VH-VL binders against q96ev2r1098to1170. Designs and how they scored, part 5

Target 1, 73 residues: q96ev2r1098to1170
Amino acid sequence: CVVSVEGLSSSTTDAQLKSLLMSVGPIQSLQMLPQQRKAIAKFKEPAHALAFQQKFHRHMIDLSHINVALIVE

## First folded at step 1 (VH-VL)

Design p6 (framework fv_polzastobart)
Fold by ESMFold2-Fast, scan of step 1:
Structure p6 (fold): chain C 73 residues (1-73), chain A 120 residues (1-120), chain B 107 residues (1-107)
Amino acid sequence: as target 1 above (73 residues)
Amino acid sequence: QITLKESGPTLVKPTQTLTLTCTFSGFSLSTSGVGVSWIRQPPGKALEWLASIYWDDDKYNNPSLKSRLTVTKDTSKNQVVLTMTNMDPVDTATYYCAHSGYDYEAFDYWGQGTLVTVSS
Amino acid sequence: DIQMTQSPSSLSTSVGDRVTITCRASQGISNYLAWYQQKPGKAPKLLIYAASTLQSGVASRFSGSGSGTDFTFTISSLQPEDVATYFCQQYNSYPYTFGQGTKLEIK
């Protein structure tokens, strides 16, 4: 129930990304990796991780297209 | 418990290539957000970040060392390898490998370090 | 590259004293700053990350503050075991960079 969000603009804040994630479902954690232009988020429900990828893969935030990958741990 | 340990030659001649291995336990370098980095410290001087490798095989090298650095991982062996070409006496330092997690990117666990002396 | 400058380069003080070390970044790094303690012959130990968050297991007398370019590390009451060199590090941008270190001694 972990997603990797890649291709983030350096101007994208954790609050903006958290708002986008929580529009799909509750999250357990969000960690920003700004130097890699990435973030790792864990949804409380696995179905929401999949739904987030389906809805937001290649979505544009701050003029940057993100890539959403599902990570199984 | 997370542990890391550096291994490799302790004496290298000028112009040779240095290969150091970091062997770790207590985490997997396939876990999202996790990385392993190499940092060195010349005797009595400041720390210098050399390279990082992450769970997704993304690699970042310090630009000041140009193309001398290569970092690779073998996730099944819990190892990260640093290769540094064209060694010079100025590269004499203690070399460390260190862990970083996705909950923060600071280096929370370090190996003991290995002193590499570059001398003819 | 982001340059990290620490002040002072060394200080000598007494057990029980409040110790303050500062770190300045040459450009904004938000709160992506860590503080490390290094004792002679040992690897650095992470004390603080995200500028002000204390690492698990680290004594509460250590604290950090600041954001952007100016950061402060404080030991509220110096203990003998705190004799060490302290380093700041930014992890906002590659290459990651460290301060030159502050050597702390007891007089």
Scores: ipSAE 0.008, ipTM 0.714, lowest interface PAE 8.8, mean pLDDT 86

Design p7 (framework fv_polzastobart)
Fold by ESMFold2-Fast, scan of step 1:
Structure p7 (fold): chain C 73 residues (1-73), chain A 124 residues (1-124), chain B 107 residues (1-107)
Amino acid sequence: as target 1 above (73 residues)
Amino acid sequence: QITLKESGPTLVKPTQTLTLTCTFSGFSLSTSGVGVSWIRQPPGKALEWLASIYWDDDKYNNPSLKSRLTVTKDTSKNQVVLTMTNMDPVDTATYYCAHTYYYGSGSYTEFDYWGQGTLVTVSS
Amino acid sequence: DIQMTQSPSSLSTSVGDRVTITCRASQGISNYLAWYQQKPGKAPKLLIYAASTLQSGVASRFSGSGSGTDFTFTISSLQPEDVATYFCQQYNSYPYTFGQGTKLEIK
């Protein structure tokens, strides 16, 4: 259910990233880690975490390409 | 699981056309996002990307080689064919085909599985 | 075209040593950089993509770092089977381009 989004531009807001995440499915939480150019998001359904990775891995947001990894809890 | 293998002539005369076939297993070119690329390496030198073809028949050729390159696919046979015209001794190289994946963002792919390569020598 | 320059062109070192290879892009490529290992007579093998992500099945002693124009590849403790030529590649824009390679040998 958890994805790590890495390679975020410093200009990318939590609202922008939340909008992208929620286009795939509902999320339980989103934690922005701007010092690491990173965010951790938890989807309510595991299938949406996988779908987000498949759709948005290496996707460009604010001229920065993101890396999406699945985190096993 | 994913395997690729190049086949074709190992000796080509100057001015002739080279035709190489990549036969693969473990994936299908009917799968969205999947592609096959051709890369070559002259003996002892760096790798050079030649061309890519994707599931939707979208094609990209290295501009340095201009109209010399044609890449086609036969999805039902699990084959991709590279044709290069007007061969010259400087085209002597090991030719590889490799699996690629298009992530929907233009130029975002890496070559994760490679064939064994086939050495093509161009001489009279 | 984006030019990729590797340093050094070759190095010889001892088993157990830490090995560092660098790669510089002539313009910004974000993290769209891959590292390949090529053993003599064999096809290249993908080790790292997205500058720092280890390919599945690749030994943990290999790592990558960097973004933009300057990138580093590290082997934390050199093993005899690591004798190979290593190449970086950008996949930010067409045409895809490779570095000239770094030949790694054991003394």
Scores: ipSAE 0.000, ipTM 0.592, lowest interface PAE 18.1, mean pLDDT 81

Design p8 (framework fv_polzastobart)
Fold by ESMFold2-Fast, scan of step 1:
Order: structure tokens, then sequence, then C-alpha cells
Structure p8 (fold): chain C 73 residues (1-73), chain A 121 residues (1-121), chain B 107 residues (1-107)
């Protein structure tokens, strides 16, 4: 259920990223790691984690391409 | 400036485990976005990606190699280690370590010189 | 896995000629493609990344183009030092995959 979002712009807010995540499905948590240009998000449904990766891997947010990885718990 | 160098045995017997070390300088594996990969090339053949390890210890292995691969790092020593179990003559290849590119993805911008590993009895 | 098909497998031309090598991905990889040069006994050297960006220090006679599934690598005027094998690589999806290589020789 967990995705890692990497390559975030320093200008990307938690609200922007949360909006993008929730366009796919409900999330349980979102942790921003700005020093690493990274965020960890947990979807309530495993299928939504996969769908988010399929739709948004390499997507551009604030002129930065993001990488989306599935994290095995 | 940036250098990588592979080290390890050049001759391995069938069924043995191969351990290769990549020692690098000019960058740190503690830096955001940095990663190191292992790539091999059998004589006269194409390059084959084996495994990657990233700054945050995330690891990816080529699924075609049936879980024979382990990659680890020692950030304080500037080293990445590949372990490959159950070696077979078809695993004879030059083994490279290479650094992850930054701009938009995971191409390889700096490579070690390579080390030829021959698997024979 | 994404299959990368290179053509031709080998090419023999003359100094000063325009050389083109193609690479086709089995599915859309956007622009996540790199080109490498490998001389005998040496490690590969990155020439092009993101399909068309020339790596720093690489001669301007090398160029790349394409997006999606079809990519081209061009040497505008072949020099003797360009004799090598050239490989494409996709980095859109794991596992990262390479083409089979194109061996470039001088007649």
Amino acid sequence: as target 1 above (73 residues)
Amino acid sequence: QITLKESGPTLVKPTQTLTLTCTFSGFSLSTYGVGVSWIRQPPGKALEWLASIYWDDDKYNNPSLKSRLTVTKDTSKNQVVLTMTNMDPVDTATYYCARRGYSSGWYFDYWGQGTLVTVSS
Amino acid sequence: DIQMTQSPSSLSTSVGDRVTITCRASQDISNYLAWYQQKPGKAPKLLIYDASNLETGVASRFSGSGSGTDFTFTISSLQPEDVATYFCQQYDNLPYTFGQGTKLEIK
C-alpha cells in the first residue's frame, strides 16, 4: 500500500501532493521528507498504490519529474 | 574526479558464490538521488543490468536472475558489494559498476573499468 | 520486460559519412533512453541521455532524436576514432534493458 515519491521540487507543498494522491484513492498517511526531496504515502487500498505508480511515475510537478516506487512492507 | 573500480575474483568454479566490490570516489552514496548499479556483459554480447542500490538503501534486482543477487553498501567506505550465488559458465562476463544519472532518470553516467569473471571448472 | 531492438547489427562506412542507428522499444518509454559508445576492451561511455541531450564533453557530431518507441542516433561526419559498438538503453521501467548493439567499422 505504500509509495515513495522522489524528485520533488522544493516548491511542492504537501497539499499539492495530497491532492494528486487522492485523485487516485484515499490515503492513510503522507510523510514529507523535504531534505531528501521525497515523500512516503500510504494508500488505504493496495490497488491504489499500483494505480498511482502507473499514472504518475515520471509525471511533472512544479517542473520536476517525479519517480514513484512501490514499497514492499 | 569521479571514479569507480571493481574488484574480486577473476576465476570462479560452478556452484560457487561470486562477491564483487565497487570502490568509488568523487561522490557519496549518502547524497540524495545517488545510486550505484551492477551491469554485466558476456563476451561479444549485450549489456545486462543486474542490480541497483540507492542513497536510501532501496534495492532493485533483475527478476530474471531468480533471487541469486544481493546488493549492499557501506557508505562510510564508499563501497557497494554484489553477491551472486550458484555461478554457472553462462555467467562468464565482464562485470561493471556504474553511477545513476540525475537529470530525469536512471541512465549510467560514470562506469568502472570492468572486471572479467570466468566461470569454469 | 521492455525489449530494445537495434538496427543494423553492424555497419561499415567511410570516414566523413553520415551514420544512423535506430532503436525501437516494445512499448512507450517517452524520452527515457540513453546511448553509449563502447570501444574494444573498454567500459561503455555515456553519449546521449533523455533521448537527445548530449553528455558534457561529448563531440557535437553525435546526436539523438525520437520519443515514444522509435529513436535514432546519428554521427554527422564519421571520424576514425568513432569505430566502436553503440548501445541504446531504456530507463523508463525496471528492469533496465539494453539493445543488442551496433558494431560500427570503417571500410
Scores: ipSAE 0.000, ipTM 0.603, lowest interface PAE 16.8, mean pLDDT 82

Design p9 (framework fv_polzastobart)
Fold by ESMFold2-Fast, scan of step 1:
Structure p9 (fold): chain C 73 residues (1-73), chain A 122 residues (1-122), chain B 107 residues (1-107)
Amino acid sequence: as target 1 above (73 residues)
Amino acid sequence: QITLKESGPTLVKPTQTLTLTCTFSGFSLSTYGVGVSWIRQPPGKALEWLASIYWDDDKYNNPSLKSRLTVTKDTSKNQVVLTMTNMDPVDTATYYCAHRVYEYTGSYFDYWGQGTLVTVSS
Amino acid sequence: DIQMTQSPSSLSTSVGDRVTITCRASQDISNYLAWYQQKPGKAPKLLIYDASNLETGVASRFSGSGSGTDFTFTISSLQPEDVATYFCQQYDNLPYTFGQGTKLEIK
C-alpha cells in the first residue's frame, strides 16, 4: 500500500503533498525526504495506492513533474 | 457503546518484559478503518504514543522505543496485546489503550480505556 | 519528530471567565490537531478534532481554531467541572505527538 513520490520540488511542503494523497484516500504515514526530492507514503487501502499512481504519475507540482512508483512491502 | 479496559501486571522489575492486554466491546477490529492504539503517561508528564494496530493487521510502533514494542490482535476475542521488552524505571507510567477510526481526517483517539499504572522498580 | 508546545503550562481563573490556551507545532500540520481534557485519575477525553470540530456530546462552550503551526483552544465561560489538564495532539505525521499539557484551576 506504499507509494514512492520522486522528483519533488524543494518548495513542495508535506502539507501540500498530504492534501494530494488524501484526495485519493486515507493515508497511514508520509515521510518527506527533501534531500532526495522524494517522499514515501502508505495508504490504508491498496486500491488507493494504485489509484494515486494512475492519477498523479507525471503530474506537475510546483513546476516539477513527479514520478509515482508502487513499493511492495 | 465503545468501551476498552487494560489489564496486566502493576509491578515489573527492571529488565523484565511487560505484557498488557486491551479488552474491548462495542466495535470489531474486523471493521474497515478501525484501529486500537497504546499510549502511556508517566506520572505528571505528557502523553506518549506507543503503537497502533489496525483492522488489516497493519502495525506501527514509535521509533524512539527501538523495536522494544510488539503489538498483536485477536479479533475473535476482542483483544489487543502490547509487549514491551527490557523495562526500566523510566517506563513507569499509566498505560492506556484507545480506539480510533481512520477517516480522511482521522488518527485522533475518541475512546480510551481507564488506564493501568505500571510501576518499574527493583 | 514534530514537537508540540503548549502555553501556558498552568493557569488559575474564575468561574464564568473566558479561557484560552495555545499550542504550537514545530512544523506545518495543516489542521490535523486534536484537543483532550484529562481530569485527575481519569483517561483523556476527546473534545476537538481537525483543529475546530467539536466531538459529539461535548459542551458548546469549548472551541478550537487555527491551522498550520499555531492553534488555540477556548472555553467561552469556565464551569467548575472544567478543572482539568488539557492536551493538544498532532496527527499529521508519525509518531503522533502531544503537548506537555496545560493545567487549569479555579482560584
Scores: ipSAE 0.000, ipTM 0.613, lowest interface PAE 15.3, mean pLDDT 83

Design v1 (framework fv_vulinacimab)
Fold by ESMFold2-Fast, scan of step 1:
Structure v1 (fold): chain C 73 residues (1-73), chain A 121 residues (1-121), chain B 112 residues (1-112)
Amino acid sequence: as target 1 above (73 residues)
Amino acid sequence: QVQLVQSGGGLVQPGGSLRLSCAASGFTFSSYAMSWVRQAPGKGLEWVSGISGSGGSTHYADSVKGRFTISRDNSKNTVNLQMNSLRAEDTAVYYCAKEGYDFWSGYFDYWGQGTLVTVSS
Amino acid sequence: DVVMTQSPLSLPVTLGQPASISCRSSQSLLHSNGYNYLDWYVQKPGQSPQLLIYLGSNRASGVPDRISGSGSGTDFTLRISRVEAEDVGVYYCMQALQTPYTFGQGTKLEIK
């Protein structure tokens, strides 16, 4: 149910990213890792993690293209 | 396993200040939004403030905006509420609460024990 | 701000009988993602509030199946199919669609 969002602009806020994530479904957690230009998010539903990757992989936020990876744990 | 332990509070004169603290354990603190909810004696619940897991977003009820400041220290697993310019109508039990999700998507799955704040002459 | 209105405010019930609480919002709580951002809490005497239902109809861990949530948009219901002594308390709905989060005024459930 976890996604890694990579390639974030340093100007991208947690509110902006959360808006994108929640367009797909409820999230359980969001960890911002700005030094790595990365965020880790957990969805309530595993299907939403897949849907987010399919819809937003390589999507542009603040002129930066994000990379969305599914994390299995 | 999840625990929220509150401290601070007490009796203060109108116009005074108090700082409430909430120490969290049992979960990855930086990944979850935290809120403060208050309850005046014999009255209902009122959400007063919230902060995102990263601390990058804060929100306040209009009744406290400009007077209260929410903050968090993720290295110490604490969320704090600095209350300035206190008024009699701020008298309440203040609860810290953990969101089940990060901010704007959630519900409060765990609550602290509450801290009484009395603003009176 | 979204205004939440509960009814009734006082709910005397006989043990073993059903009880229902209504919650209405001034704006739709249905997000474009398909979820209703409405939660239900109970505060038992002398205790902190505790979560019962989240996102409209999902039971929190440990909540018995005799307690259920339903509704969509602006009209929501919390139902207890068989009231037990442990259910005494004040019930609150809360919207979490947008800040500030807002609660209903509360419904006090009492045993007759």
Scores: ipSAE 0.034, ipTM 0.733, lowest interface PAE 6.6, mean pLDDT 84

Design v10 (framework fv_vulinacimab)
Fold by ESMFold2-Fast, scan of step 1:
Structure v10 (fold): chain C 73 residues (1-73), chain A 124 residues (1-124), chain B 112 residues (1-112)
Amino acid sequence: as target 1 above (73 residues)
Amino acid sequence: QVQLVQSGGGLVQPGGSLRLSCAASGFTFSDYAMSWVRQAPGKGLEWVSGISYSGGSTHYADSVKGRFTISRDNSKNTVNLQMNSLRAEDTAVYYCAKGRYEVTYGSSYDFDYWGQGTLVTVSS
Amino acid sequence: DVVMTQSPLSLPVTLGQPASISCRSSQSLLHSEGYNYLDWYVQKPGQSPQLLIYLGSNRASGVPDRISGSGSGTDFTLRISRVEAEDVGVYYCMQALETPYTFGQGTKLEIK
């Protein structure tokens, strides 16, 4: 149920990323790791993690490429 | 086939305003990010602003933040740069540039096509 | 912001000889999946800039095999194996890893 979002712009806020995540499904948690240009998000439903990766891998947020990786556990 | 045609440059006094436009053809405009890049006389290139494929995200260089506004009209295949509170330091040739990646296949890292450039001169 | 530094700034070359331009970034441009987010552009006299190389080493459409990009992380090179008259111009590297996108200061290639 966990996705790692990498390649975030330093200007991308947790509110912006949360809006994008929640467009796919409800989330349990979001942890921003700005020094790594990264965030870790946990969806309430496992299917939404897969759907988010399919839809938003390589998506552009604040003109920065994001990479979406699934963390299976 | 891909073409970016610019308009709207000119001479303006310090503190004045100017609006640049870039008309796109030859590709699905609504699928690509667009940017503006400027070049002061005898100087190098400086990226000043960018806008996502949908217009939902905009970015600015610190030098223009609060004064310039980028926008796009996907129904008319245009990207615009509204420049307010112009300074002598804004004197440059302004280029519109197309991002390389289509929204369905990736992001817009690189500028594969450029407009012809529009001269903006800020002088009294 | 990521700072891009080019060397040399002026590059006089004899026709038919090779030329090389160096570009260094203040932080690594190597991202997930092994891509280096570095572009090379050329601006020929009186013309708009045009893309030569994207993602470190991939030639843009229409770019001849004489021109190649290499490097990874923070150190990149643009090479022209055999300079032709049409190669005259100012060459710029650009990091495409994050906004604001930043250019090197430019290298002016001219024929001796």
Scores: ipSAE 0.000, ipTM 0.644, lowest interface PAE 14.2, mean pLDDT 84

Design v11 (framework fv_vulinacimab)
Fold by ESMFold2-Fast, scan of step 1:
Parts: sequence; C-alpha cells; structure tokens
Structure v11 (fold): chain C 73 residues (1-73), chain A 121 residues (1-121), chain B 112 residues (1-112)
Amino acid sequence: as target 1 above (73 residues)
Amino acid sequence: QVQLVQSGGGLVQPGGSLRLSCAASGFTFSDYAMSWVRQAPGKGLEWVSGISYSGGSTHYADSVKGRFTISRDNSKNTVNLQMNSLRAEDTAVYYCAKEDYDYYSEYFDYWGQGTLVTVSS
Amino acid sequence: DVVMTQSPLSLPVTLGQPASISCRSSQSLLHSEGYNYLDWYVQKPGQSPQLLIYLGSNRASGVPDRISGSGSGTDFTLRISRVEAEDVGVYYCMQALETPYTFGQGTKLEIK
C-alpha cells in the first residue's frame, strides 16, 4: 500500500504531491523527506499504489523526473 | 474520544516571545497533519500554520512567516507554535486543529478549546 | 493566495425560514476527479469552530439534512432549508486547494 517517491525537486510541496497521489486514490499518510528528495506515501488500497507507480513513474514535477517504487510490507 | 488540549497563552509585550502547545489524544497522532488557526477579537478566522504528519513539511501564512515556527513531537502527541517578535496585531485566540484527509478532501474535523494571546504594552 | 469572498456578511433570518450564504474563490477549486476543495465551518457563540461541510457538499457527522453545500469551481453556496435557533453563529467557507488555506470573511447568522 506504500510507495516511495524519489527525485523530488526541493520546490515540490507536500500539497503538490498529495494532489498528485489523490488523483489516483485516497491516501492514509504522506511523509516528506526533503533532504533525500524523497517522500513515502501510504494508500488506503494496494491497487492504488500499483496504479500510481504505473502512471507516474518518471513523471515530471517542477522540471524533475520522479521515480516511484512499491514498498512491500 | 478525540481531544486537543491547549496551553501556553497569556499576556506578552511587543517584541516578546510565547510558545503555544497542543496535546492530542484519542487518535493516532502521527497519521494526521495539524494546523493553527487564529481569531483576532471580533474578527474572522485566519489560518496561520500547518505541519505534515511527520513534521517534514511546514507552511505559514505570510503574516507570520519568519516569526512563527510550527513543530511537532510525535512521541509526545504534541504540536507546538513558537511565536517570536510578537506584534499587537498577533493578539488573538489561537486554535489548534486536526486535519483529516479522505476521498480527496482536507478538512479540520476537531479543534482545541483555544488559548488567548494578548500582545500589549 | 486564493481570496475567498462571502456574501452577505450579516444575515438576519426569521425562525423556520430558509437562509443562503454565497462563497466565491479567486481561482477554481475543482480537482480533475470532480471534487471541490472547499469546506464550510460554523462558530457558535462562545465555542470553537466546527466542521459542517467538506469537499463542497459532504456533510460532516451529525450535521442535519437541512444544511447543504453546493457549487463548483469558483461559486459555492451553503443553504439552510429552515433555520432553527441552534443555527445562530458565524459561518465561514475555506479553500483547501493550496496553502495558505484561506477563509472567507464570515457571515453572521442572527434570528430576527
């Protein structure tokens, strides 16, 4: 249900990323890790985590391409 | 029962500092964003600051940017507002508010009791 | 910043009559999925604000059916089909599209 979003621009806010995540499905949590240019998000449904990766892997936000990885727990 | 209990208000002189605290119970504090909203005497609501569930992202209204700092301690279930360089126009009742998000929505579902901050000579 | 404008600012109403409050945003609050990032709150005398409506039209728990939210994009309305004494208070719309979150000026609903 968890995705790692890497390669975020330092200008990307949690509101911008939350909007993108919620375009796919409801989320339970979002943790921004600015020093690592990274965020960890938990979707309420596992299918939405997969859908987000398929749709937004290598997507451009603020001129930066993001990498989306699925975290299996 | 969800509860947000505030403390730290009071009277302070212009240029002074004050720290507000909000202690949360009845929900998994580390899963939710928190905000501070203020209301000057006889006036409307003004959102002041917000902090993400992890503390990794903070946001401020322009009126307080550079003077106020929001922080949280998830081990103690508290959100704090450090207010520096206080001005007369910061006089207000300050509310902490829990932000819920579900089904593409953000809203403040629970509010603290409020604490009065008076900035005067 | 997104500017939220409410009208009227003062709303005297007779018990049992309908009441309507308008809220306009300086930019669209509509998401691509069809949801509007707009919430309504009421502050009753001597109390903390409380949630009434989220996401444009969804009632919060415990909010009666006589209170409804509608609208999309930049124009929103809060309607009370028949005003009761407990409805007295100041009503605020808030946009949650982006920070800083911004409130309208507030509409004070009073019984005539």
Scores: ipSAE 0.008, ipTM 0.643, lowest interface PAE 12.9, mean pLDDT 85

Design v12 (framework fv_vulinacimab)
Fold by ESMFold2-Fast, scan of step 1:
Structure v12 (fold): chain C 73 residues (1-73), chain A 120 residues (1-120), chain B 112 residues (1-112)
Amino acid sequence: as target 1 above (73 residues)
Amino acid sequence: QVQLVQSGGGLVQPGGSLRLSCAASGFTFSDYAMSWVRQAPGKGLEWVSGISYSGGSTHYADSVKGRFTISRDNSKNTVNLQMNSLRAEDTAVYYCAKDLGEWELPFDYWGQGTLVTVSS
Amino acid sequence: DVVMTQSPLSLPVTLGQPASISCRSSQSLLHSEGYNYLDWYVQKPGQSPQLLIYLGSNRASGVPDRISGSGSGTDFTLRISRVEAEDVGVYYCMQALETPYTFGQGTKLEIK
């Protein structure tokens, strides 16, 4: 149910990313890791984690392409 | 196995201070936002304060703004509510509640509640 | 602040009969992502509140299918298709669209 989002612009806020994540499905948590230009998000349902990866892998946010990886337990 | 165990309630005089604590277990505490919700005797629920998973954002109801301070210690799995300048209308059972996610999601688990009585 | 209004405030029902509670908000709770930020809680006598429904219509874990939530925007309904003794308590809606989060006044459900 976890995704790693990498390649975030330093200008991307947690609110912007949360909005994007929740366009796919409800999330349980969002942890921003600005030093790594990375975030870890937990979806309530595993299907939404997969759907987010399929839709937004290599998508452009604030002029930066993100990489979305699924993290298994 | 999620548990929220509260402490720190009691009887205080108007103008006094009290610190409530909520110890969390059974989940990754640092991943979830936490809130405090109170209930005056015989009355409904009132959201009092919330804190984001990192502690980077805090919010308050107007009724407590400037008097109450919410904080968290992710290394100890605790969320705290420091209550200053207490008034009779602050008398209530105070609940800590776990948000399902960062913000704006439902409170899926609640503590047992702790009574705060503000009286002379 | 968003004002939440519930109706009725007192709801006597007969065992096995249906019950409905209305919740209205002073502004739309439908966000641009398509979610209604409206949750329902019940507080049974002597207990802490517990989550029933989140984001308008999703049942929390362990909540029976006889309890359902519906509605969108500013008008929401909690329905119990057949009331059981365990349903006694005070029901609250809450908006989580923006802080401060606000609750309705509560609806006390009692068995006749």
Scores: ipSAE 0.000, ipTM 0.621, lowest interface PAE 15.3, mean pLDDT 84

Design v13 (framework fv_vulinacimab)
Fold by ESMFold2-Fast, scan of step 1:
Structure v13 (fold): chain C 73 residues (1-73), chain A 120 residues (1-120), chain B 112 residues (1-112)
Amino acid sequence: as target 1 above (73 residues)
Amino acid sequence: QVQLVQSGGGLVQPGGSLRLSCAASGFTFSDYAMSWVRQAPGKGLEWVSGISYSGGSTHYADSVKGRFTISRDNSKNTVNLQMNSLRAEDTAVYYCAKSGYEYWGDFDYWGQGTLVTVSS
Amino acid sequence: DVVMTQSPLSLPVTLGQPASISCRSSQSLLHSEGYNYLDWYVQKPGQSPQLLIYLGSNRASGVPDRISGSGSGTDFTLRISRVEAEDVGVYYCMQALETPYTFGQGTKLEIK
């Protein structure tokens, strides 16, 4: 259910990333880690975490190529 | 000035192991993805493996999957390639490469290369 | 896997003349954001590879304007408007749309 989004631009806002995540499915939480160019998001449904990775791995946000990893809880 | 300095190559027997290291300086290492690219003698370039800026995601070419492990230590500014079950076909110069800011390709800086020879 | 095919593989050129290298991908490299995930690299004799062009047409830092990249989707071209002695080397295209990243076979540019 949890995805790690890496490679975020310093200009990327939590609102932009939340919008992208919610285009796939509802989320329970989003934690921004700007110093690490990273965010941790938890989807309400496990299938949406997989779908987000399949759709947005290597997607460009603000000229930065993101990497999406699935996290085992 | 950006530098990538490689080490750890050498001669190894088939079935053996080697660990390659790439020490980075001149940029914020923890902000960039890193890759390994190899070149067999007289042949072209082959991408081998990549790792995200935090180490949370790794990728491999099918030819090395299950035998090679890429890792990084952001506190030491190093990216490493652990090579197990080496085969004659793994004989190559191995380069580490830094991704640019734009995307995971855009390999804007490369190490000097490390020769790995797999033979008896 | 995405297959990258270059032509020609051997490119003898006269100093001061133009040179062109073609790169074809087995699948479209055009992403939904409108970018082509294709790079060009050169490897000069005895040296590590160097980035020339990223995202299809953007010059890397320090690359002279006589070198340009063009194309979209599956067909790409690297052009050198006036070949200089320093351009000798093997040129590679690479796709980074999906892993594994794959290179073309390489084009060896030599002075006649």
Scores: ipSAE 0.006, ipTM 0.641, lowest interface PAE 13.3, mean pLDDT 84

Design v14 (framework fv_vulinacimab)
Fold by ESMFold2-Fast, scan of step 1:
Structure v14 (fold): chain C 73 residues (1-73), chain A 120 residues (1-120), chain B 112 residues (1-112)
Amino acid sequence: as target 1 above (73 residues)
Amino acid sequence: QVQLVQSGGGLVQPGGSLRLSCAASGFTFSSYWMSWVRQAPGKGLEWVSGISGSGDYTHYADSVKGRFTISRDNSKNTVNLQMNSLRAEDTAVYYCAKDYDILTGYFDYWGQGTLVTVSS
Amino acid sequence: DVVMTQSPLSLPVTLGQPASISCRSSQSLLHSNGYTYLDWYVQKPGQSPQLLIYLGSNRASGVPDRISGSGSGTDFTLRISRVEAEDVGVYYCMQGTHWPYTFGQGTKLEIK
């Protein structure tokens, strides 16, 4: 279970996003896609992917509201 | 072929303790949530506890919080339920169940069940 | 906790006739991810429960077409289009959208 984090500010660093993700649970990988204003993160426990979406969908980081989508397939 | 084989259970006096075990085979054990579901004699099903694939996250029904502890050993493919301070109302058949995926909440395979009787 | 209410609790049915079981939840079971985590299980006499329907309407492997699930939000139905002897058992709905997972009270299907 993977999350797509969309709507990222250009000023949001991978360290900031990693900190936010790891506040929910350990991650296996994080890929920043700055030109698309996106990041793809894989949690070590897929339960944390859903928990992250529940907690941080529409959350504001650096004046941008993020959208958290689950990549279930 | 997925199998869940349970052990433990038996007769215990109120205030006593029991440990249930469930040995899993036929799937990547560490990738799936595991749950315990119980059924009191002549009653319906009650979800008791769940544990994440890594073991880092656990959830409990309010009726057992503080008394029961779910754990797992991924090197041995086992999930365990430590039951302390047992009460007469904990008398039930206890099933271990494999969750299809994280936070999806459906059980595609069930163990055979283990009877726990709490009686004087 | 989400309360799951089944109706009827006792369902005597004539062999070959249709049967329906209702399940209502105290809260919507539609998750923010777009899925509805409503499952149906049957417990046949002397056996462990077994999965029939998951995510509202998806039939588990080996479940015949005469058994179907439908519904959304808070109202769900399990239908058997033509009851057979092997359908005898207690049927449970369960929600997995909210922790803790909760079951309905069970519906005992019996042949009259």
Scores: ipSAE 0.000, ipTM 0.584, lowest interface PAE 15.6, mean pLDDT 81

